# Ledger of designs, part 3: VH-VL binders against Putative ATP-dependent RNA helicase TDRD12 (TDRD12)

Target 1, 87 residues: Putative ATP-dependent RNA helicase TDRD12 (TDRD12), of Bombyx mori (Silk moth) (q1xg89r1618to1704)
Amino acid sequence: LSKPKICWSQNKNTVKLKILIAGIEDYKLKIEDRAVAFSANHCDVEYGFKLELYGVVDVNKSRHSNKGQYVLVTMTKLMCRNWLALT

## First folded at step 8 (VH-VL; from D1 with heavy chain E101D)

Design H35D
Fold by OpenDDE, fold request of step 11:
Structure H35D (fold): chain C 87 residues (1-87), chain A 121 residues (1-121), chain B 107 residues (1-107)
Amino acid sequence: as target 1 above (87 residues)
Amino acid sequence: QVQLVQSGAEVKKPGASVKVSCKAFGYTFTGYYMHWVRQAPGQGLEWVGWINPNSGYTKYAQKFQGRVTMTRDTSISTAYMELSRLRSDDTAVYYCARWDDDWDFGAFDIWGQGTMVTVSS
Amino acid sequence: DIQMTQSPSSVSASVGDRVTIACRASQDISSYLNWYQQRPGKAPQLLIYAASSLQSGVPSRFSGSGSGTDFTLTINSLQPEDFATYYCQQYDSFPYTFGGGTKLEIK
């Protein structure tokens, strides 16, 4: 299982992840209160990860989508403050 | 100034192939995905595919899979789109377009002038 | 794929008019919506990105609004050079898709 490259950004209200698998088609992604899990097969490579998040997110206000060049995960923080780290 | 300059108009017969070029000026060619979008006469815009100029990796619309090939020459900052087994409904203006992406931002901010490809018997 | 529907397909207006063009997405695309202008015989040009952000160099008479599924492009005080075809484009989900376009013609 390979871990894809992940970039992240944040503001006081949201944390965003870019899962950098260009051309990805199908994937599984689960956002939990304090975790994000991802799995996918692309070009015969199995990708996956499970991150324990620094803070708690609102699952119902969070979303993800395939941008083609990457998967974008946008999570809404329960606490409106910057995180010291992603995990 | 940032611009994309495409090759000239093409006239082809059905079954033939066409290769359109798109040269980038004024920016780092490998730093942006290059997309191709076509527009049939009097019609809307149809996405064809993209290429990562840095890696050469490509992604094509399902409609064109197996018939389109996108390449690039980084030494001259030029992207190419080749469409084979041409048919009449491939007649369109083909555009290259730079995709600028930054988290919440994503757009085709620079477009080539377009290349008219006419397929007729 | 996400379907983008523009309305109307064509509209006639006069210089100085206020014009609104609608774009509807088949599903929630948040604010991942762009607007382009295409003058006759020219390539499309970016007008609005992220639903409401004005592209540099674009006149302030252009504005975009909306989120989710319904979006609008507004041209306040139409100018002669604004007669063109306008397209919305979603980039929420791959593949990116365009609306069918709205042709703005002179009355």
Scores: ipSAE 0.892, ipTM 0.958, lowest interface PAE 0.5, mean pLDDT 96
Fold by ESMFold2, fold request of step 11:
Structure H35D (fold): chain C 87 residues (1-87), chain A 121 residues (1-121), chain B 107 residues (1-107)
Amino acid sequence: as target 1 above (87 residues)
Amino acid sequence: QVQLVQSGAEVKKPGASVKVSCKAFGYTFTGYYMHWVRQAPGQGLEWVGWINPNSGYTKYAQKFQGRVTMTRDTSISTAYMELSRLRSDDTAVYYCARWDDDWDFGAFDIWGQGTMVTVSS
Amino acid sequence: DIQMTQSPSSVSASVGDRVTIACRASQDISSYLNWYQQRPGKAPQLLIYAASSLQSGVPSRFSGSGSGTDFTLTINSLQPEDFATYYCQQYDSFPYTFGGGTKLEIK
């Protein structure tokens, strides 16, 4: 499995993750209380990863979408505080 | 000053091809995806496709697959759109537009002046 | 693809009026919604991004609101230069799609 490049940012309410695959047509993304998992098959390369998150997120208020240049994951924090790290 | 400058108006017959250029000024050309958007007379905006000027990677709207080719020349900061097998309903103003994305910002922030392409028998 | 429905298709108004233009998305797009202004014979120009944030240089009489599926652009105290066509655009999910436009005309 190939691991795509990722980057992230936060504020006190949210953590955002960019999965840097441009032009992706289909992918699977699962957000759990303290984990996020990704998989896709793009241009005959199979991508995947799972991250164990630093803090807990509210799954029902978290979302993801294909932004064209990347997949954006927006996770709503359960506690409105800055995390020290992503994982 | 940040600008996109497009080539001049074109008049074509059905079945011909047209190639429109878009030259970038005042910013790092390879740092932003370039999009093409068209507007038929009196109509709304229709996305045609985009190119990553750094890699040359393209993606086109399904409607234009097989008829459009987008290219660039990074040495002169210029993007190109070529549309083939022209038909009368391709008559439109064709815009190049820069997509800028910075987490909380995503928009077509700079547009070319537009290139009128007229297809007539 | 996400369909963007603008209403009304046209509005007649006078200088000084307050005008509200609606934009509806076919699915939840969070706040990833832009508004563009297009004056006759000109390219579109960005007015508002992220549903409610004014682009630099845009007068404060423009405001945007909404999230999810329902969004509005409000112009308070219309000026002569505001007579143009306005487009919403979602950027939540590629491909980015535009509304059909709202033409704002002088009464």
Scores: ipSAE 0.696, ipTM 0.901, lowest interface PAE 1.3, mean pLDDT 93
Fold by OpenDDE, fold request of step 11:
Parts: C-alpha cells; structure tokens; sequence
Structure H35D (fold): chain C 87 residues (1-87), chain A 121 residues (1-121), chain B 107 residues (1-107)
C-alpha cells in the first residue's frame, strides 16, 4: 500500500487531517477512540494507512468528507488540550 | 491587484467547439486551483470543473465529462476551458474562479469578468 | 450530490430595511457554507465564508449565521447598491453546489 500525504492541524478541541488525494472518488475511513484508518484506490494506486492517535477522540462527534481536492477528517478530542504530536 | 481576465464573447453554431481563456494577475498561478462555473441567462450558477495548474490534473462535473477539457499554460499564467459538441443549452456566461482554502476555510475569492458564449443556429 | 435550497426566490424591500435570506442543505454540511453577491451584469463576489465569517472589504451590515442544514444571510439597513442576487454554496462535500439564488429588488 502507498501512504498518501497527510497534513494535520489542531486546536484545543479538535484535530483535523487532510488526506491529499486530489480527485478521489471512493474511500473507506474508520475513526476509532484512538485510531484512524483509511483505504482507497485512485488512478490504479492502492492507498492506505492506520494511525494510532496521540489522544482519545469522540467518534460520535467526529466526521469526514471528500472535498474533491482532499479528504478532510475532523475529530473531536475527549480532553481539551493540545497534542504534542499526531501519533 | 489580484484579478482574473477572461477572453471575449463567443458566438458558435451547434456542434462547434469553444475555447475560453482566463489569465491570472497578481498572484502565484500554480498555487491555487482554478475552477470554472457557468450561468445560463436568468439562471443560477453551475459548477463545471477544476484544474490544478501545477500538475495539470483535472476534475469535471459528470454532466460535462467527454465534452469539456481544461488546460493551462503556466508560462503565461493562463487557464483554458474548451467545450465541444456545443448545443443551445450551453449558452451561458462562463466564469473562471480562484479557489482559496485553509482547513475549514474555502471559497471562490477571485472571479473573472465572465465570457458570454452563445450557441445558435 | 448535496442540494441547496434558497428561500425566498425573490424579495422586495426598501432602503433601510432588514432583510433575511434562508439557505437549506439536504444534509448536514457543518459550517462549510459561503454566500455570494451578484449584481446585474457582474460576476459573483464573496460575502461570507464558513457560514459566519465576513469577507474582507464587505460592509458590516452583512452577516451570516447557522450550521448543519439551516443557514441565514442577513442584511441590516439595506442600501441601494445591495440590489442583487444572492447565492449560497456548500463545500462540505464534492462536488460543490449552489443554491438557486435569491433576487433582492428595491421597492
């Protein structure tokens, strides 16, 4: 599997990921309490990753969507504090 | 002084092709996706597609796949939209628009002046 | 695709009036909603981004509110130059889609 380029940002309440696959149509994404998994096929390339998150997130308050130019993942932190790292 | 300047109005017959240009000024052309949006007379806005000026990669609305081609010339900071097999319902003002984003922010912040394309027999 | 529905399709008001325009999404789009103004014969211009953020250079009489599925554009103390058509646009999910527009006419 090829790992797509990932950018991340945060504030005290949320962690956001940009999965940089422009023009992606279909993908699978699963957010868990302390992990996020992604898989997709785009232009005959298989992409995938599973990240163990630095902190715990609220799955029910988290979401993801295809922005066309990238996939945006927005995760709500259980603890309102900045993370030292994504993983 | 950031602006997009489009080519002039076009009059075409059904079945013909039209190519509209959009030249960017005042910013790094390859740093922003360029979108195309059209508007039929008296109607709303319809998204046509986008191009990544850096890579040349494109994405088109399903409705226009097979008829639209978006290209760019980075040496002159110009984007092009070509629409083939024209029909009367393609009559519209065609806009190029710069898409700017920053995480939760995303918007068409700069628009060309529009190019009227008239398709009539 | 996400459908955007604006209401009303047209509205008449006088200078100084308070005007509200509604935009509804067919599904939850969080705050990924923009508002544009299009004056007659001109290209659209960005007014509000991220549902409630005022674009630089736009008069403070314009404001946006809402999240999820229901959004509102408000113009306080309408001015003559506000005669235009207004569009909402979602960017939560590709492809981006616009509302049908609301034409604001001055009495």
Amino acid sequence: as target 1 above (87 residues)
Amino acid sequence: QVQLVQSGAEVKKPGASVKVSCKAFGYTFTGYYMHWVRQAPGQGLEWVGWINPNSGYTKYAQKFQGRVTMTRDTSISTAYMELSRLRSDDTAVYYCARWDDDWDFGAFDIWGQGTMVTVSS
Amino acid sequence: DIQMTQSPSSVSASVGDRVTIACRASQDISSYLNWYQQRPGKAPQLLIYAASSLQSGVPSRFSGSGSGTDFTLTINSLQPEDFATYYCQQYDSFPYTFGGGTKLEIK
Scores: ipSAE 0.894, ipTM 0.959, lowest interface PAE 0.5, mean pLDDT 96
Fold by ESMFold2, look of step 9:
Structure H35D (fold): chain C 87 residues (1-87), chain A 121 residues (1-121), chain B 107 residues (1-107)
Amino acid sequence: as target 1 above (87 residues)
Amino acid sequence: QVQLVQSGAEVKKPGASVKVSCKAFGYTFTGYYMHWVRQAPGQGLEWVGWINPNSGYTKYAQKFQGRVTMTRDTSISTAYMELSRLRSDDTAVYYCARWDDDWDFGAFDIWGQGTMVTVSS
Amino acid sequence: DIQMTQSPSSVSASVGDRVTIACRASQDISSYLNWYQQRPGKAPQLLIYAASSLQSGVPSRFSGSGSGTDFTLTINSLQPEDFATYYCQQYDSFPYTFGGGTKLEIK
């Protein structure tokens, strides 16, 4: 199972995650209160990961999309405070 | 000065192929995806596809899949788009454009001057 | 694919006027919208990114607003050089798509 490269950033209200797979057609992304899971089959490679997040996110106010060069995940924090780390 | 310079106008018959070049100046060619966008006379802009100049990875709009090939030569900082089995409705100006991307920023910030491709009836 | 609808298709205005151009997306694109200007016979040029952020070197008379599905480009004090066609473009979801364009004619 191949792990894609990821980058992240935050402000007090949001955490953003880039999943660095270019040109992806399909993927599955599940956001839970304190976890995010990703899987995809792309160019005959099976990708996936599961992360336990540092803090709690509001699933209903979180979104994701394929931005071409990467998949962007935008998660709204339940508590508006900076995290010390992603996980 | 950051610039994209394209090859000159082409006139082709239906069924032929055309290859347009796009030479980059003033920036690291392999650091940005190169896209191709076309514009039929008097019409809007239509995305054709992209190439990652570093790896050579390409992705094409579905309507061009099987007819377009995008390549590059990193030694001369040049991208190419070849369109085959030309039809009259492929008559358009073909632009190369650099995609610059950073979190909330994403745009075609530098465009070539365009290459007119005319496919005669 | 996300459809981008621009209105009006064309507009005539006088120097000094305020002009507003609309762009509507077929689904929520957050603020991932660009505006481009294309002068006659020239390549497009980036004006505004992220719905409202002015590109370097673009005059302050240009502004953008909106989020979600409805976006607006405003030119406050129209100048003769603003005669051009304006395109919106979404970059929320690949493939990126353009609006049909709005041709601005100076009276």
Scores: ipSAE 0.712, ipTM 0.902, lowest interface PAE 1.2, mean pLDDT 93
Fold by OpenDDE, fold request of step 11:
Structure H35D (fold): chain C 87 residues (1-87), chain A 121 residues (1-121), chain B 107 residues (1-107)
Amino acid sequence: as target 1 above (87 residues)
Amino acid sequence: QVQLVQSGAEVKKPGASVKVSCKAFGYTFTGYYMHWVRQAPGQGLEWVGWINPNSGYTKYAQKFQGRVTMTRDTSISTAYMELSRLRSDDTAVYYCARWDDDWDFGAFDIWGQGTMVTVSS
Amino acid sequence: DIQMTQSPSSVSASVGDRVTIACRASQDISSYLNWYQQRPGKAPQLLIYAASSLQSGVPSRFSGSGSGTDFTLTINSLQPEDFATYYCQQYDSFPYTFGGGTKLEIK
């Protein structure tokens, strides 16, 4: 299982992930209160990861979508403050 | 200034191929995805595909899969789109467009002037 | 794919008028919507990004609003150079898709 390159950014209210698999079509992604899991097959490579998040997120206010060049994950924080780290 | 300059108009027969060029000026060519969008006469805009000029990796709309090939020459900051097995409904103005993004921001901020491709018997 | 529907398909107005163009998405696209202007014989130009952000160099008479499924482009005090076709475009989900366009004509 290969871990894709991940970039992240945040503000006080949200944390965002870029899962850098350009051209990806099908993937599975699950956002939980304190975790995010991803899996996909692309160009004969199996990708996956499960991250334990630094803080708690509101699953119902979080979303993800395929941007073509990457998958964008936008998670809403329960606590409105910057995280010291992603995990 | 930042701009994209495309090759001139083309007239082709059905079954032929056409290759349109798009040269980038005023920015780092490999730093942005290059997209191609076409527009049939009097019609709307249709996405064709993109290329990552840094890696050469491409993604095409399903409609054009098997007929379109996008390439680039980084030494001259030029992107190419080749469409084969042309048919009359491929008649359109073909645009190259730079995609600029920053996380949840994204837009076609720079467009070429367009290349008219006419397919007629 | 996400379908984008613009209304009206055409609208007639006079210089100085206030014009509104609607764009509807087939599903929630948050604020991932752009607006483009295309003058006759020219390439499209970016007007608004992220639903409501004005592109640099674009006159302030242009504004965008909306989120989710319903969006609006507004032109205050229409100028002669504003008569063109306008397109909305979603980038929430790949592949990116455009609305059918709204042609703004002189009354």
Scores: ipSAE 0.891, ipTM 0.958, lowest interface PAE 0.5, mean pLDDT 96
Fold by ESMFold2, fold request of step 11:
Structure H35D (fold): chain C 87 residues (1-87), chain A 121 residues (1-121), chain B 107 residues (1-107)
Amino acid sequence: as target 1 above (87 residues)
Amino acid sequence: QVQLVQSGAEVKKPGASVKVSCKAFGYTFTGYYMHWVRQAPGQGLEWVGWINPNSGYTKYAQKFQGRVTMTRDTSISTAYMELSRLRSDDTAVYYCARWDDDWDFGAFDIWGQGTMVTVSS
Amino acid sequence: DIQMTQSPSSVSASVGDRVTIACRASQDISSYLNWYQQRPGKAPQLLIYAASSLQSGVPSRFSGSGSGTDFTLTINSLQPEDFATYYCQQYDSFPYTFGGGTKLEIK
């Protein structure tokens, strides 16, 4: 599986993840309490990854969307604290 | 100062092609996607497509697929849009616009002055 | 594609009036909504991003509000230079889409 390039950012309430695949048509993304998993078949390349997160997120207050230049994942932290790392 | 400067107005007959240029000044050309947006006289804004100037990757609105080609020349910081098999309803002002994107920010923050393309017999 | 519906399509108002322009998205777009101003014969200019954040250099008489599907642009003390057409645009999901525009005529 090809691993797409990713970037992340945070504040005390939120962790955001950019999955840097431009022009994606379809993808699967699953957010769990301490994990996020991604997979897609794009232009005949199979992409995928799973990350074990540093902290706990509220799945029901988390979302994702295709921004064109990337897929954006917005995860709401369960505890309002800065994480030391993404994973 | 950051700006986008487009080529001059064009008058074309149906069936012809037009190529509009957009030269970038004052910023790293390859750092931002360039979009093309058109506006028929007295009408709203219509997205035509984009190009990643770094890679040359393009994506077009379905309406224009097969008729539009977007290219760039990074050595002169210039993007191009070519529209073929012109018809009268392609008469519009064509804008290039820089998409600036940061985590919570995403917008067309810089626009070219527009290029009027008139298609008439 | 996410459809963006603006209302009204046009409005006439006097200098000093408060004007409110509405924009509705066909689905939840969070706060990923921009407002642009286009003066006659000019390219559009960014006014507001992220539904409510004022772009640098934009007068404070402009404000935006809303989230989810319903958004407003407000001009609190209309000035002669505000004669223009205003467009909303969503950037939650590609392709980015524009509203149909609201033409503001100053009486």
Scores: ipSAE 0.687, ipTM 0.894, lowest interface PAE 1.3, mean pLDDT 93

## First folded at step 12 (VH-VL; from D1 with light chain S93Y)

Design J2
Fold by OpenDDE, look of step 13:
Structure J2 (fold): chain C 87 residues (1-87), chain A 121 residues (1-121), chain B 107 residues (1-107)
Amino acid sequence: as target 1 above (87 residues)
Amino acid sequence: QVQLVQSGAEVKKPGASVKVSCKAFGYTFTGYYMHWVRQAPGQGLEWVGWINPNSGYTKYAQKFQGRVTMTRDTSISTAYMELSRLRSDDTAVYYCARWDEDWDFGAFDIWGQGTMVTVSS
Amino acid sequence: DIQMTQSPSSVSASVGDRVTIACRASQDISSYLNWYQQRPGKAPQLLIYAASSLQSGVPSRFSGSGSGTDFTLTINSLQPEDFATYYCQQYDYFPYTFGGGTKLEIK
């Protein structure tokens, strides 16, 4: 699998990921308490990754959507503090 | 001044093609996605597609797949939208629009003045 | 695709009036909603982004509120130049979609 380019940002309450596959249509994404997994096929390339998160997130308060130019993953932190790293 | 300037009005017959240009001023052309949105007379706004001016990669609405082609010339900061096999219901004002986004927002913050394309027999 | 429904489709008001325009999404789009103003014969202009953030240069009489599925654009004291058509637009889900528009006419 090819790992797509990922950018991330955070505040005290949330961690956001941009999965930079422009024009992507279908993908699979799973948010877990301390992990996020992604897979997709785009332009005959298989993409995928699984990241172990630095902190714990609230899966039920987390979401993701296809913005067309990228997939945005917004995860709500269980503990309201900045992470030292994404993983 | 940041602005988008589009080519002039077009009158075409059914089956013909039209190519509209959109020149960007006052900002880094390759730094922002360029979208195209059209509006039929007296109707609402309809998204047509976007192009990444840096890579040239495009994404079109399904409605226009196979009929629309978006290109760009980075040397003159100009985006182009070509629509082929025109029909009467393609009659509309076509807008280019810059998409600005960050982690917390996205919006069409700059619009071209629009190009009226009339398709009539 | 996400359907955006605006209401009313048209509204008549007088200068100085308070006007509210509603926009409803077919599903939860968080705060990924913009408002645009289009004057007759002109291109749309951005008014509000991210549901409630006022675009630079836009008068403070404009405000946006809401999240999830229900959003509102409010003009607190209508001015003559405000008579136009207003559109909401979601960008939470590709493809981007617009509301049908609300035409604000002078009474």
Scores: ipSAE 0.902, ipTM 0.960, lowest interface PAE 0.5, mean pLDDT 97
Fold by ESMFold2, look of step 13:
Structure J2 (fold): chain C 87 residues (1-87), chain A 121 residues (1-121), chain B 107 residues (1-107)
Amino acid sequence: as target 1 above (87 residues)
Amino acid sequence: QVQLVQSGAEVKKPGASVKVSCKAFGYTFTGYYMHWVRQAPGQGLEWVGWINPNSGYTKYAQKFQGRVTMTRDTSISTAYMELSRLRSDDTAVYYCARWDEDWDFGAFDIWGQGTMVTVSS
Amino acid sequence: DIQMTQSPSSVSASVGDRVTIACRASQDISSYLNWYQQRPGKAPQLLIYAASSLQSGVPSRFSGSGSGTDFTLTINSLQPEDFATYYCQQYDYFPYTFGGGTKLEIK
């Protein structure tokens, strides 16, 4: 199971995660209170990961979108403070 | 100084092909995605597709899939768009535009001057 | 594909007027929306990115607002150079799409 490259950023309210796979057609992404899981089969490569997050997110105010060159995951923090790390 | 310069106007017959060039100046050509956007006379903007100049990877709007090919030559900082099996409703000004992105916010910040392609019998 | 609907299609206004142009997305696009200005015979130019951020060199009389599906471009105190066509463009979901444009004409 290949792990795609990721990068992330935050502010007090939001954690954003880029999943750096270009041209993906189909993927599965699940956001839970303290976890995010990704899987896809793209160009005959199986990708996947599960991250246990540093803090708690509001699943109902979190989203994801295929922006072409990457998948963007935007997670709303339950408590508005900076995390010390992603996980 | 940062500039996109496109090839000149073209007049074509239905069924022919056209290839438009877009030469980049004043920036690292391979560092930014290049898009193509067209505009029929008196009409709005229509996205055609994009190319990653570094890898050559392309993606096209579905209505152009099978008729458009985007390429580039990194040695001369030039992107190309070729549209085949032309028909009258392909008459438009074709623009190249640089996609500049700051983490997750992007935009077409530099546009070529446009290339008029006229398809007439 | 995400459909972008602009209204009105055209508007006539005078120098000094305040004009509001609307753009609606067919689904939630967060703040991934840009505005472009196109003067007659010219290429489009970036005006606003990220729904509300002014591009460098754009006068402060331009402002953008909105998030989700409904977005607005506002021009306060119109100047002669503002008579042009304005386009919104989404980039939340590939492929990127434009609104149909709003032509702002001199009354």
Scores: ipSAE 0.599, ipTM 0.884, lowest interface PAE 1.6, mean pLDDT 92

## First folded at step 13 (VH-VL; from D1 with light chain S93W)

Design K2
Fold by OpenDDE, look of step 14:
Parts: C-alpha cells; sequence; structure tokens
Structure K2 (fold): chain C 87 residues (1-87), chain A 121 residues (1-121), chain B 107 residues (1-107)
C-alpha cells in the first residue's frame, strides 16, 4: 500500500486531516476513539494508512468528506487541549 | 490587483470545438486551483471542472467527461478550457474562477468576466 | 451529488427593506456553504463563506446563518445595488453544486 500525503492542523477542540489525493472518488475511512484508518484506490494505486492518534476523539462528533482536491477528516477531541503530535 | 481576464465571445456550429482562455493577474497562478463554471442564458450556475495549475491535474464533472479538456500555460499564467462536440445546450457564459481555501474554508473569491459561447446552426 | 434548493426563486422588495433568502441542502453539509451575488450582466461575487463569514469588502448589511441542511442569507436595509440574483453553493462534498438562484427585484 502507498501512504498518501497527510497534512494536519488543530485547535483545542478539533483535529483536522487533509488526505491529499486530488480527484479521488471512492474511499473507506474509519474513525475510532484513538485511531483513524483510510483506504482507497486511485489511478490504479492502492492507498492506505492507519494512524494511532495522540489523544482520544469523539467518534460521533467527528466527520469526513471528499472535497475533491483532498479528503477532509474533522475529529472532535474529548479533551480540550492541543496535542504535541498527531500520533 | 488580483484579476482573471477571459477571452472574447465565441460563435460556433454544432459539432465544433471552442477553447476559452483565462489569464490570471496579481497572484501566484500555480498556488490556486482554477475552476470553470458555466451559466446558460437565464439559468443557474453549473460546475464544469477544475485544474491544478501546478501539476496540470484535472477533474471534470461527469456530464462533460470526454468532451472537456482543461489545460494551463504557467509561463503566462493562463488556463484554458476546451469543449468539443458542441451542442445547442452548451450555449452559455463560461467563467473561470479561482478557488481560495484555508483548510476547511473554501470559496470562489475571484471570477473572470465570463465568455459567452453561442452554439447555433 | 448534493442538491441545493433555494427559496424563493424570486422576490420583490423595496429599498430599505429586510430580505431573507433560504437555501436547503439535500444532506448535512455542516457549514461548508457560500453565498454569491450576481448583478445583471456581471460575474458572480463572493458574499459569504463558511455559512456566516462575511467576505472582505462586503457591506455589513449582508449576513449568513445556518448549519447542517438549512441556511439563510439576510440583507438588512436593502440598497439599490443589491437588486441581483443570489446563489448558494456547497463545498462539503465533491462535486461542488449551486442552488438554483434567487432573483431579487425592485418592487
Amino acid sequence: as target 1 above (87 residues)
Amino acid sequence: QVQLVQSGAEVKKPGASVKVSCKAFGYTFTGYYMHWVRQAPGQGLEWVGWINPNSGYTKYAQKFQGRVTMTRDTSISTAYMELSRLRSDDTAVYYCARWDEDWDFGAFDIWGQGTMVTVSS
Amino acid sequence: DIQMTQSPSSVSASVGDRVTIACRASQDISSYLNWYQQRPGKAPQLLIYAASSLQSGVPSRFSGSGSGTDFTLTINSLQPEDFATYYCQQYDWFPYTFGGGTKLEIK
């Protein structure tokens, strides 16, 4: 599997990921309490990753969507504080 | 001044092709996705596709797949949209529009003046 | 694709009036909604982004509200230059889609 480029940002309440696969159509993404997993096929390349998150997120308050230029994952933190790292 | 300037009006016959240009001024051309949106007379806005000016990678609306080709010339900060096998229902004003984004923020903040393309027998 | 429905399709008002335009998405799009103004014979112009953020240079009489599926553009104290067509646009899920537009006419 190829690992797509990922960018991330945060505030005290939210962690956001950009999975940088432009033009992607179908993908699978699973958000768990302390992990996020992604898989997709794009232009005959299989992409995938599973990240263990630095902190715990509220799965029910988290979401993801295909923005066309990238997939955006927005995760709500259980604890309102900045993470030292993504993983 | 940030500005998009498009080529002039076109009149084409059915089956022909049209190529519209969009030149960018006042900003880094390769730093923003360029989208194309069209508007038939008296109708709403319809998304056509986008191009990444840096890589040249494109994505088109399914409706136009196989008929539209978007390109760019970075040396002159110009984007192009070519539509082939024209039909009467392709008659519309075609706009190029810059997509500005900052994470989850995104919007068409700069628009070209539009190019009227008329397809008639 | 996500369908965007605007209402009304047209509205007549007078200078100084308060006008409200509605936009509904076929599914939850969070706050990923923009509003554009298009004057006759002109290109669209960005008014509101992220549902409620006012674009730089846009008069404060314009405001946007809403999240999820229902959104509203409000124009307080309508000015002569405000008579135009307004469009909502979602960017939550590719491909981007526009509402059908609302034409604001002089009463």
Scores: ipSAE 0.900, ipTM 0.958, lowest interface PAE 0.5, mean pLDDT 96
Fold by ESMFold2, look of step 13:
Formats: structure tokens, sequence, C-alpha cells
Structure K2 (fold): chain C 87 residues (1-87), chain A 121 residues (1-121), chain B 107 residues (1-107)
């Protein structure tokens, strides 16, 4: 499986993850309390990853969307504190 | 000064092709996606497609698939949109617009002056 | 595709008036909404990004509000240069889509 490039940012309440695949039409994304998993087939390339997160997120207050230039994952932290790393 | 300058107006017959240019000034051309948006006379805005000027990767609105080609020449900081098999309902002003984003918030912050393309018998 | 519905389609108003323009998305788009102004014969210009953030150089009489599906552009104390057409645009889900526009006319 090819691993797409990712980048991320945070504030006290939120972790945002960009999955840097432009023009994707279909993808699968699963957010768990301490993990996020992604898979997609794009331009005959199969992409996928699973990340174990540094902290715990509130799955029901988390979302994702296809922004065109990337897929954006917005995860609400369970505990309002800065993470030292994504994983 | 950050600016996008487009080629001049075109009058075409049905079935012909048109190629519109958009030259970028005052910023790093390859650092921002370039989009094309059109507006028929008296109508709203319609997205046509985009190009990543760095890689040349393009994506088009489904309506234009097979009729539009977007290209660029990075040596002269210029993007191009070519629309083929023109119909009378392709009569519109065609804009190029830069997509600028602040991490996850973006917008069309710079627009070209527009290129009127008239398709008539 | 996300449908963007603007209302009203046109407004007739006088210099000094306060005007509000609504934009509704067919699904939750968070704050991923922009407003553009288009003066007659001109290209659109960015007015508001991120639903409520004022673009550099835009007068403070313009303000944006809303999140989710319902958004509002407000213009306080209209000036002659504000008579234009206003468009909302979402960028939460590709392809990006525009509202149908609201034409603000001089009474």
Amino acid sequence: as target 1 above (87 residues)
Amino acid sequence: QVQLVQSGAEVKKPGASVKVSCKAFGYTFTGYYMHWVRQAPGQGLEWVGWINPNSGYTKYAQKFQGRVTMTRDTSISTAYMELSRLRSDDTAVYYCARWDEDWDFGAFDIWGQGTMVTVSS
Amino acid sequence: DIQMTQSPSSVSASVGDRVTIACRASQDISSYLNWYQQRPGKAPQLLIYAASSLQSGVPSRFSGSGSGTDFTLTINSLQPEDFATYYCQQYDWFPYTFGGGTKLEIK
C-alpha cells in the first residue's frame, strides 16, 4: 500500500490532519478513540495507513471532508491539552 | 503587485476551439493552484476546473470532461484553458483565479480581469 | 455536490441602509464558506473568508456570520460602491460550488 503524505496541526481542543491526495473521488476513513485509518484507490494506486494517535479523541465530535487538494480530518480532543506529537 | 492578466476577447463559431491565457505576476506561480471559473451573460459563477502549476495535475468539472484542457508554462508563469467543440451556451466570461489557503481556510483571493468568449453563427 | 442557496435574489436599497444576505448549504460545511463581491463589468473580489474573516482591504461595514448550513453577509451603512452582486461559495466538499448570487441595486 502506498502511504500518502500527511501533515497536521492542533490547538487545545482540536487536531487537524491533511491527507495530501488531490482530486480523490472515493476514500474510506475511520476515526476511533485513539486511531485513524484511511484507504483509497486513486489513479490506479492503492493508498492506506493507520495511525495510533498520541491522545484520545471524541469520535462523535470528529469529522472529515474532501477539500479537493486534500482530505481533511478534524478530530476533537477528549482532553483539552496540546499533544507533543501526532502519534 | 500580485496580478493575473488574461488574453483578449475571442469570437468563435460553433465547433471551433478557444485557448485563453492567464499570466501571473508578483508571486510564485507554482505555489498556488490555478482555477478557471466562467460566467454566462447575466448569470452566476460556474467552476470549470483547476491545475496544479507545479505538477501539471488537472481536475475538471464533469460537465467539461473531454472538452477542456488546462495547461501551464512555468517558465513564463502562464496558465492556459482550451475549450473545444464550442457551443452557443459556452458564451461567457472566463476567469482565472488563484486559490490561496491559510492551512485549511482558502479562497479565490486574486482574479484575472476575465476573457469574453462569444460563440455565434 | 453541495447546493448553495442564496436569498434574496435581489435587494433594492438606499445609501446608508443596512442589508443582510443569506446563504444556505445543502449539508454541514462547518465554516468553509467565502463571500465575493462583483461590481458591474468587473471580476469578483474576495470579501469574507472562513465565514466571518474580513479580507485585507475590505471595509469594516462588511461582516459575515454563521456556521454549519446557515450563513449571513451583513453590510452596514451602504455606500455607492456597494451596489454589486454578492456570491457565497463553499469549499468543504469538492467540487466547490457558488450560490446563485444576490444583486444589490440602488433604489
Scores: ipSAE 0.719, ipTM 0.914, lowest interface PAE 1.2, mean pLDDT 93

